# Designs tried in a protein design chat: VH-VL binders against p58978. Part 20

Target 1, 218 residues: p58978
Amino acid sequence: MTNTEIFNKLTNAIVTQDIAGCAKLTQEALDAGISPLDIITKGLSPGMKIIGDKFEAAEIFLPQIMMSGKAMSSAMEILTPELEKTKVEGEEGTGLAITFVAEGDIHDIGHRLVTTMLGANGFDILDLGVDVLNETVIEEAAKRKGQKIILVGSALMTTSMLGQKDLMDRLREENLRDSVKCMFGGAPVSDKWIDEIGADATAENAAEAAKVALNVMK
Key: E = the ipSAE of ESMFold2; O = the ipSAE of OpenDDE; V2 = 0.75 times the mean of E and O plus 0.25 times the DockQ between their complexes.

## First folded at step 6 (VH-VL; framework fv_retifanlimab)

Design t3 (at its last look DockQ between E and O 0.04; V2 from the best seeds 0.00; counts 0 for: pae E 13.5 > 2, placed apart)
Fold by OpenDDE, look of step 6:
Structure t3 (fold): chain C 218 residues (1-218), chain A 122 residues (1-122), chain B 111 residues (1-111)
Amino acid sequence: as target 1 above (218 residues)
Amino acid sequence: QVQLVQSGAEVKKPGASVKVSCKASGYTFTSYYMNWVRQAPGQGLEWIGIINPSGGSTWLDQKFKDRVTITVDKSTSTAYMELSSLRSEDTAVYYCARVPYRFGSPYAFDIWGQGTLVTVSS
Amino acid sequence: EIVLTQSPATLSLSPGERATLSCRASQSVDSYGNSYMNWFQQKPGQPPKLLIHDASNRATGVPSRFSGSGSGTDFTLTISSLEPEDFAVYFCQQRSYWPYTFGGGTKVEIK
């Protein structure tokens, strides 16, 4: 089986909510010498993206998303130990990524993927979860003042997206803005929005988010 | 003001089809999924399927995939369930029930129709 | 499919007594930090009425004597002090997996 075939099967396993198959294929991919990062970026993540897109397009329902998430999780359980091995050999100094979903928002598909990809790319991860108060983010940033930090926020609703502006304002008020990098994502988030609120970057997907974050942190 | 009103009782012969309607009012029809659930006399609840009125996508229990069609008419805020090849065991009260679409909302059927009795008898 | 087992099948109690209803799932219904287990009350000739959503949240208008708890595979509906109008059948329902499934129900009847 070619790598491409394996990736396609992984993608399909996610899209069809084949949890057991996803895990099996993940192991097979590893056994075939495919890197964990490639498995994620070329196989699993594309599947989750499809699921996310379908959800946003009102083509699938909550249980399907949940099951796909579980499929992803099953794969990640296998991949995480391998990723950790590679981190030891990676470049030091990438920094800490504080990830969260905006207050009032619990859409975490993108958040989880982004978090995973950031970790895979060498970031230390502080995952604050979903429905996170801006003050919590501020608090965590303040505790770590002086460290190399990027805030990575997600919002999938326009109303929760507004919280991103508030967060940026609060960061400025607390004199933390210059001590952190800020990246926001989500379906409603645009470059224009990022500019408007004075954030540093956005990304269209989890893979891009990791790359953008690396670049922003340089 | 929010309510689901279903069509009246039906009596059908085996092999026939039945189409039950569920008219929504008092809320934005496309903001909620619509579910169909049935309950045989003296029995428990059985989920049949769900439809997204916005996109028209459906998901059905495997048991019903070959016999059930769920549709919506957005212009009238009405959901439909058609069950074909009726059998005696299909005798039940059929309910429509809405559920919120998005994360952050209660994950539950919060509004139900009054139910439609479908009797299948020779 | 996820099998929900409710116990007991019948619960005979008097007004004022505490009712504890159990719902056990064949596998965990937790996802994304939530338990997608709901509880319904049904009286004869009426559709089910939502009582609890997401394991522990009372639906709008539901009296405080009703409470839900649990996670994973084990869930409980508690009625702290039964009122005459509380004698009915109670169903648990999960939305974590296709197909949606209901428990067999617990009938709370007057002793």
Scores: ipSAE 0.023, ipTM 0.622, lowest interface PAE 5.4, mean pLDDT 90
Fold by ESMFold2, look of step 6:
Structure t3 (fold): chain C 218 residues (1-218), chain A 122 residues (1-122), chain B 111 residues (1-111)
Amino acid sequence: as target 1 above (218 residues)
Amino acid sequence: QVQLVQSGAEVKKPGASVKVSCKASGYTFTSYYMNWVRQAPGQGLEWIGIINPSGGSTWLDQKFKDRVTITVDKSTSTAYMELSSLRSEDTAVYYCARVPYRFGSPYAFDIWGQGTLVTVSS
Amino acid sequence: EIVLTQSPATLSLSPGERATLSCRASQSVDSYGNSYMNWFQQKPGQPPKLLIHDASNRATGVPSRFSGSGSGTDFTLTISSLEPEDFAVYFCQQRSYWPYTFGGGTKVEIK
């Protein structure tokens, strides 16, 4: 199928860090009538999974992940407006997603994608950005204790995962754990890790993250 | 005078456990990750794991996950590493070393403890 | 896990000579245009001492005769003119990926 061919090319563009080629293929896919969600989930995200798997196997370094992330970001600059055209109004009060990358982590590519997907799926967004202190996350959650909140953190490096465990411990210490849902994602985060730190969920990619977040908040 | 002072040498039998302490002074204990690294006699350095003292969160090398526990006591500014089910190949000098937890910092082991020799022999 | 290979294993030199130590990583340790390779000096009975962080940045209090260079997979520590206190073992260490790994060391000894 023609769609299959362009998905494979998108995947390869991510894996080979072809930033300009990835943007061009993304526009070509849109022109061919392929939905933005399919471009992400069938073309782009599989490339990021390949890169993440190679990182876990120590076959590649952070620079390749970062350049693959830049290729993904270039595609998302094209896709985000198109996703917003298909947005369903969040009439049920989906909730507030507080999105962030923990302090000490320079990975913001997955963060931007997850934040965009959450907004497109009806969440109100409070985007704290990158290098966010756990204290800041706690303060924002405490301000909104009666509100329907999901904390969404992402990590690329295993060093930043320690901050996720620390955040969960701090939420319990401040008696806020039951006031929020907690979701962590990124290449190194696993279901076993989520269980270990007592968080609520993880997801394999940004599109799945939005679906998982909706389920957690129901 | 930033320093890390470790507990004294230990001699242990195979199958026993050892707990090494690392007391920090001269800096804000919770502003730096604490790492544990070991060096077998005449060998290179091997990273064991890391702890964030502010929340107690840890990450360990896969080789050690089932045998090592890393903890802190914030009230005494002390980190601990406990290694169980000791074997003769665990004979090594064990070091604690700090690294900054702030983005943009050098993420380098800038201050090391003096080392604790753990000898495992029957 | 990223393997760091140091060469030579032993470097026999006299005071005043230039020492050049090599560290090769099995994969690139670069991120966002930065190279996360550190260098340590270790003397017998002492813990390692940080010399160079992030490939080329001299740590506080380290003499200017020490310099680091390189990127990607190939890194070099240079001691421009050896002093008697510089005869020691030198380790490279990457901090780009967990587990953190160290090279096997280069012993700089008196000829």
Scores: ipSAE 0.000, ipTM 0.451, lowest interface PAE 13.5, mean pLDDT 82
ESMFold2 (binder alone), look of step 6: mean pLDDT 91; pTM 0.929

Design t4 (at its last look DockQ between E and O 0.52; V2 from the best seeds 0.00; counts 0 for: pae E 8.8 > 2)
Fold by OpenDDE, look of step 6:
Structure t4 (fold): chain C 218 residues (1-218), chain A 122 residues (1-122), chain B 111 residues (1-111)
Amino acid sequence: as target 1 above (218 residues)
Amino acid sequence: QVQLVQSGAEVKKPGASVKVSCKASGYTFTSYYMNWVRQAPGQGLEWIGIINPSGGSTWLDQKFKDRVTITVDKSTSTAYMELSSLRSEDTAVYYCARLPYRFGSPYAFDIWGQGTLVTVSS
Amino acid sequence: EIVLTQSPATLSLSPGERATLSCRASQSVDSYGNSYMNWFQQKPGQPPKLLIHDASNRATGVPSRFSGSGSGTDFTLTISSLEPEDFAVYFCQQRSNWPYTFGGGTKVEIK
């Protein structure tokens, strides 16, 4: 099979929620010499994008998304050790990504994907999880003052989005704003919002988030 | 008892400012967002803006960004809405409404003030 | 902004009858399998009262005769059997995106 064929099959495995197939294909791809990053960016992530689009179009529902997420996870279990090997050989100085879902919010599918993609792109990862208090984020940022850090927050509701503004304000109050980069995402998050709260960037999906983060950290 | 008590009716002239208060009681003031909504006579509901009493952050509808200021006094558990450059079209009943934001809560305006009539007339 | 259109504007019914109120959104208010649509009841001289949150969840103290359904852009509030106290104006409200917006309301009046 050509690399393109393998990527298409991976994409399809995600779209059809074929968890076992996804894992198998992932291994096959690795065995064929395809890089873990290519497997993710050219095969798996496109599938997740399709799933997201279908969900927005009301063509699929939450269970399908969750199953696709599981398929993705199964692949990542295989890829993670390989990614770690490549990190050792990769470009030093990407920085630490502190990822979290805002207080009051437990929607973590996007968060997990973003976290994965950041890791795949060379970031060290501190995943704070979901329903994270701004104070927790501040504390972690403060502990690591002087390090190259990007805060990556997700909000899927307007109520949780307001917390992002509070976080930014708090960062300023604690004199941490200049020591960290801030990226926020989620369905209700817009460029306008980012500008309003004084954050550095947003992204529409996990793949873009990784790219944007790399750019912001340059 | 959980309740929001608003200040009394106001009569203002065009160009003036009005500041409406909303005092919260019976619950932790900083654990809920506070919203302001207005309703012109015989008309529908119009959302004005939101504030997090804990952090003080606000977001306002674009229509009101230049004329509305929402603030809180945590010591008195009171939210305020100030509307400047009043126009006749601003004549309405103004409501404060509590909004839960923590996980597991109904994400809706579950408690309302009794409303404050603001009349703008020359 | 998300525009909410309620229909009908007025619904004339008798006590004991079933009331069906519609709210249509200009765009989807769904996220992660949830629909961010709320319903309120308002009586003259009173503030709105929360009835339904997130499309189908009755607020505390709301009678079982009230039910919400729908997803995406189309939502329905149903009163299975109207009681005299149910004659009021009903508003839908979305929380999917800022600004929060309300429908124009449906007046349920006695026939």
Scores: ipSAE 0.811, ipTM 0.914, lowest interface PAE 0.6, mean pLDDT 93
Fold by ESMFold2, look of step 6:
Structure t4 (fold): chain C 218 residues (1-218), chain A 122 residues (1-122), chain B 111 residues (1-111)
Amino acid sequence: as target 1 above (218 residues)
Amino acid sequence: QVQLVQSGAEVKKPGASVKVSCKASGYTFTSYYMNWVRQAPGQGLEWIGIINPSGGSTWLDQKFKDRVTITVDKSTSTAYMELSSLRSEDTAVYYCARLPYRFGSPYAFDIWGQGTLVTVSS
Amino acid sequence: EIVLTQSPATLSLSPGERATLSCRASQSVDSYGNSYMNWFQQKPGQPPKLLIHDASNRATGVPSRFSGSGSGTDFTLTISSLEPEDFAVYFCQQRSNWPYTFGGGTKVEIK
């Protein structure tokens, strides 16, 4: 099959909620020599965009978008190890990304994609998962004081944003603020909010997050 | 029983300060945000700000930022709202209201205090 | 700041009639595929009581005659058949962005 045909099939598998087919097509794309990043950006992400647009237009409902998300996750389970194979290790470089979803938030899909994109762009990864206490983030940053560290927090809702402010305040109180860079993403997070809490950056999506993180760590 | 019990009515002169308390019971205090909302007599509702009792951080509506302080005392499960430099237009009933913040919660002010009337007059 | 405009200001109705209350936001209150609009009932001398959260979900213990609908900027609270205890003021409230804001209210009064 041509690469374009494979990308179209991947997009369609997301749109039609074909979880097993999406995983199979992902493996076929890898076997055909297509890069994991191309599979994501040219096949899978366009499908999630289509589904998101349909949901916003009330053409589909919650069960369908959840199943498309599961199809995406199935593909990412296959792609994440392959992205890690391209990672550059042991060089003076990018740094450690400590990724997390704040306490009270369990947004998993965007978090996993951001973490994967950061790793693919040369960051070492410490993925703390979801519903992460600020104390845990502080502890892990403190253990690694002196390393190049970026904290990457994801927020789904405005209610998660007070936790971001608490984290920034705590970093200052613990004399860790200058030891780390801090980036928060998600739809509720704005440039004004980032400035207000004294963080370093925000990004609109997972691919942009990796680019912004690289720039911040310069 | 989950409830929020506020301090009693207060009468203040312009330029003074008032500190309203809101004591929570029947739930884990640090697992919900606390909000303050006011309502002038016969008028609508106006949100003042929010505090995360776990970390103590706040966000305050800019209309009040220079005059309001929101705090908690975790040992007594009590939230406080202090409004300084009082003006006659600050006369209102002040409510505390809790807000769930964990994903999957109904993200709404599900429990309100009974209200505290603050009257500002010469 | 998101301004919420409720209409009508007053509904004069009899018990058993249907009430339809409107709330319009100055910008969308949708995020993450959800509509972040809540509805409250308030009787004189009482704090507000939550009726509907996230546009259409009834709060615990709220009778089925109350329903919410809408998305984006346009929201509706419907009371299918008014009972004597439903004569009150109703407020919409958005939680999409800080500051959280309330509509001016719709008074449902006995005709």
Scores: ipSAE 0.007, ipTM 0.560, lowest interface PAE 8.8, mean pLDDT 84
ESMFold2 (binder alone), look of step 6: mean pLDDT 91; pTM 0.934

Design t5 (at its last look DockQ between E and O 0.43; V2 from the best seeds 0.00; counts 0 for: pae E 8.0 > 2)
Fold by ESMFold2, look of step 6:
Structure t5 (fold): chain C 218 residues (1-218), chain A 122 residues (1-122), chain B 111 residues (1-111)
Amino acid sequence: as target 1 above (218 residues)
Amino acid sequence: QVQLVQSGAEVKKPGASVKVSCKASGYTFTSYYMNWVRQAPGQGLEWIGIINPSGGSTWLDQKFKDRVTITVDKSTSTAYMELSSLRSEDTAVYYCARVPYRYGSPYAFDIWGQGTLVTVSS
Amino acid sequence: EIVLTQSPATLSLSPGERATLSCRASQSVDSYGNSYMNWFQQKPGQPPKLLIHDASNRATGVPSRFSGSGSGTDFTLTISSLEPEDFAVYFCQQRSNWPYTFGGGTKVEIK
C-alpha cells in the first residue's frame, strides 16, 4: 500500500464517518513510518475540508460533521502522543493558550486541529470549545493575569467576526489587553481585519498557527 | 410579536445633529446585531453601520465614520444612531434592521423598523 | 467595496407575466459554497421586505412565485406570474464583505 493510498483511505474514512476505520488507518500510517504531521495534513485534513464544503453546500447537516469530527478525534488520540515526542524539553513558560470558537459560531473543524498543534508545540491548553461568550474568555484571562496567555479564536462568518472586535474592545476596557496576546483565524479573518481590531496575529493554517503563536509569545 | 419601533420624523438645520432611536421587542435583543441603513428620496439604500448589542462594538462605513455614533441601551432594548454636522445630502429615511449572528440562522435583514424621516433644510 | 449593478432599471409588465431581474456583483459574493446575496421588495412608504436570502432561499411567508438563482457574480430574481401586489421596487444586497451594499433597484411597474 503506497503512502498516497493510505492518505486517500484516511480522507475517505473522515468523509464517510468511519470512526474505527480512521483510527486503524492512522495506526497503519504510523507503523508505515509516515510522520504524524503528514498523516494530518495529507490524509485527515483534506477529509475535513471535503465534509466542510458539503455542509456549506447543504449536502449534509450538523450530525454528519460531528461524526466526521469524532473520526478526526479518534485519529488525534493516536497522533497526539507521537506529536508530543517532538516537544522541546527545557523550554519552560511557552504559555497558556486559551482556545475557542467565537460566540454565535459552532464551526470547529479547524479549532480542534489548532488546539492539538498548540499543545504539541509546548503550550498549556485551556480549550473552551465552541459558541464561547466573550465574557467567558475575559473571565478566564482575568483569573490568570500575570501568566503568559495567548487567546486563540476563530470565526466562520462575518457577523461572528464582530464578536472578535467586541472582545478586543472589552480587553482594553478591563485593562487586560496588555496581559494577553490575541490571535484570530478562520475563513473570513484577514491581516487587514487583525490590524483593524488591534489583535496580534492570524495564521493561514493550523501548523502555521502554532509557529505564529510561538513567535508572538517570545 | 417581533418588531422594531423608531422615533418620529425630524426637521433639522444644516450643522445640527440628530439622534434616532430604535426600540426592539418580541425577541432577545442581544441575539441579533443591529444595523442602520438610509434611503435618500428617490434613491437606493445605503448601509451605515452595525453594532453588537451584547458588547457594544461597532463597524461603521468609512463614509460616515467621523459623523456617526451607534449605541445601545440593553436595559431598554433600544439602539441609537446619532448623525452630526448634518448637510442637505443627509435628508433621508433612516432605518434600523436586525441581522442574526448565530450559526445556522439566515444571515439577512429579516426585520426592519418603520423608518425615520430626517429632513435637513434651511 | 462590492458594487451591485441591477438591470433593467425599470421593467414594465402586466399582471400574469414573468418578471426576470438581474443583479451583477463587481466581485464574487461566494464563500464556502454559499452565495451571500439577498433580495428585498420595497413598496412606497414602507421599509424593505426580505424575499430571498442566500441567493435562492425564500424568506418565511414569501409566495412560491418568487425564486432566486445564481452564484459568484451573477444573480437573478424571478417572479413567475406577476400579481397586482408585486408591482414594486426590488433590491439585491450582498453580505459577503463590509460595507454591506445594495443594488440600485429594479422598478417593476404596471404597463
Scores: ipSAE 0.015, ipTM 0.564, lowest interface PAE 8.0, mean pLDDT 84
Fold by OpenDDE, look of step 6:
Structure t5 (fold): chain C 218 residues (1-218), chain A 122 residues (1-122), chain B 111 residues (1-111)
Amino acid sequence: as target 1 above (218 residues)
Amino acid sequence: QVQLVQSGAEVKKPGASVKVSCKASGYTFTSYYMNWVRQAPGQGLEWIGIINPSGGSTWLDQKFKDRVTITVDKSTSTAYMELSSLRSEDTAVYYCARVPYRYGSPYAFDIWGQGTLVTVSS
Amino acid sequence: EIVLTQSPATLSLSPGERATLSCRASQSVDSYGNSYMNWFQQKPGQPPKLLIHDASNRATGVPSRFSGSGSGTDFTLTISSLEPEDFAVYFCQQRSNWPYTFGGGTKVEIK
């Protein structure tokens, strides 16, 4: 099979929620010498994008998204060790991404994808999980003062967005704002919001988030 | 009993300011965000803004950003809405309404104040 | 902002009849399989009362004759059999995005 054929099959495996197939194809792709990053960016991520689009169009529902997420996860379990190998040989200085879902929010699909994409793009990852207190984020940032850090927060509810503003305020109060980059995402998060709270960036999807993060960290 | 009790009716002249209070009782004040909504006589509902009592962060409708300030006093479990540069069009009943911030709760304005009539007249 | 259009503006019915109220959003209010649409009842001189949250969930104490349905941009509040106390104004409200917005309301009046 050509690389293109493999990528298409990976995409299709995500779109059809073929968890076992996705894992198998991922391994096959690796065996064929395809880089983990290409597998993710050219095969798996396009599938997730399609799933997202279908969801927005009300063509699929939450269960399908979750299953596709599981398919993605199965692939990532295979790819993660390989990615770690490549990181050692990769470009130094990308930085640490501290990822989290805002306090009061437990929606983690987007968060997981973003975290994955950040890792795939060379970031060290500290995943704080969901329903994360701002104080926890502050503490982690403070512990790592002087390091190249980007905070990556997700909010899927409008009410969770206020926590982002509070976080930004708290960062300023603790004199940490200048030592970290801040990126926030989620369905309700807009550029206007980012500007309002004084954050550095937002992204519409996981793939974009990784790119934006790289740019912000330059 | 969970309730929101608002301050009494206000009569103001154009250009003046009004500050409406909303006292919460019967629940943990910081576990809910507080919203302000107004309703002109015979008209629909208009959302003004929201505040997180815990952190103090607010978000306002663009229409009100220059004239409205929402604050809280955690020690008294009271939220405030101040509207400046009052106009006749600001004549309305102003409501406070709570909404939970944590997943798993009804994400809606489940408890409302009784409303505060603010009349702006020359 | 998300504009909510309610129809009809007025609904004249008799007790015991079925009431169907519509709320249309200018854009989808769905996220992660949830629809962020709420319904309120308001009587004269009173604040709005929550009836339905997230499209189809009855608030505490709300009678079973009230039901919500819909997703995306189209939502419906149904009163299966009108009681005398149900004659009021009903508002839909979205929480999908800021600013929060309300529909113009549907007045359910006695025929």
Scores: ipSAE 0.670, ipTM 0.848, lowest interface PAE 1.0, mean pLDDT 92
ESMFold2 (binder alone), look of step 6: mean pLDDT 91; pTM 0.930

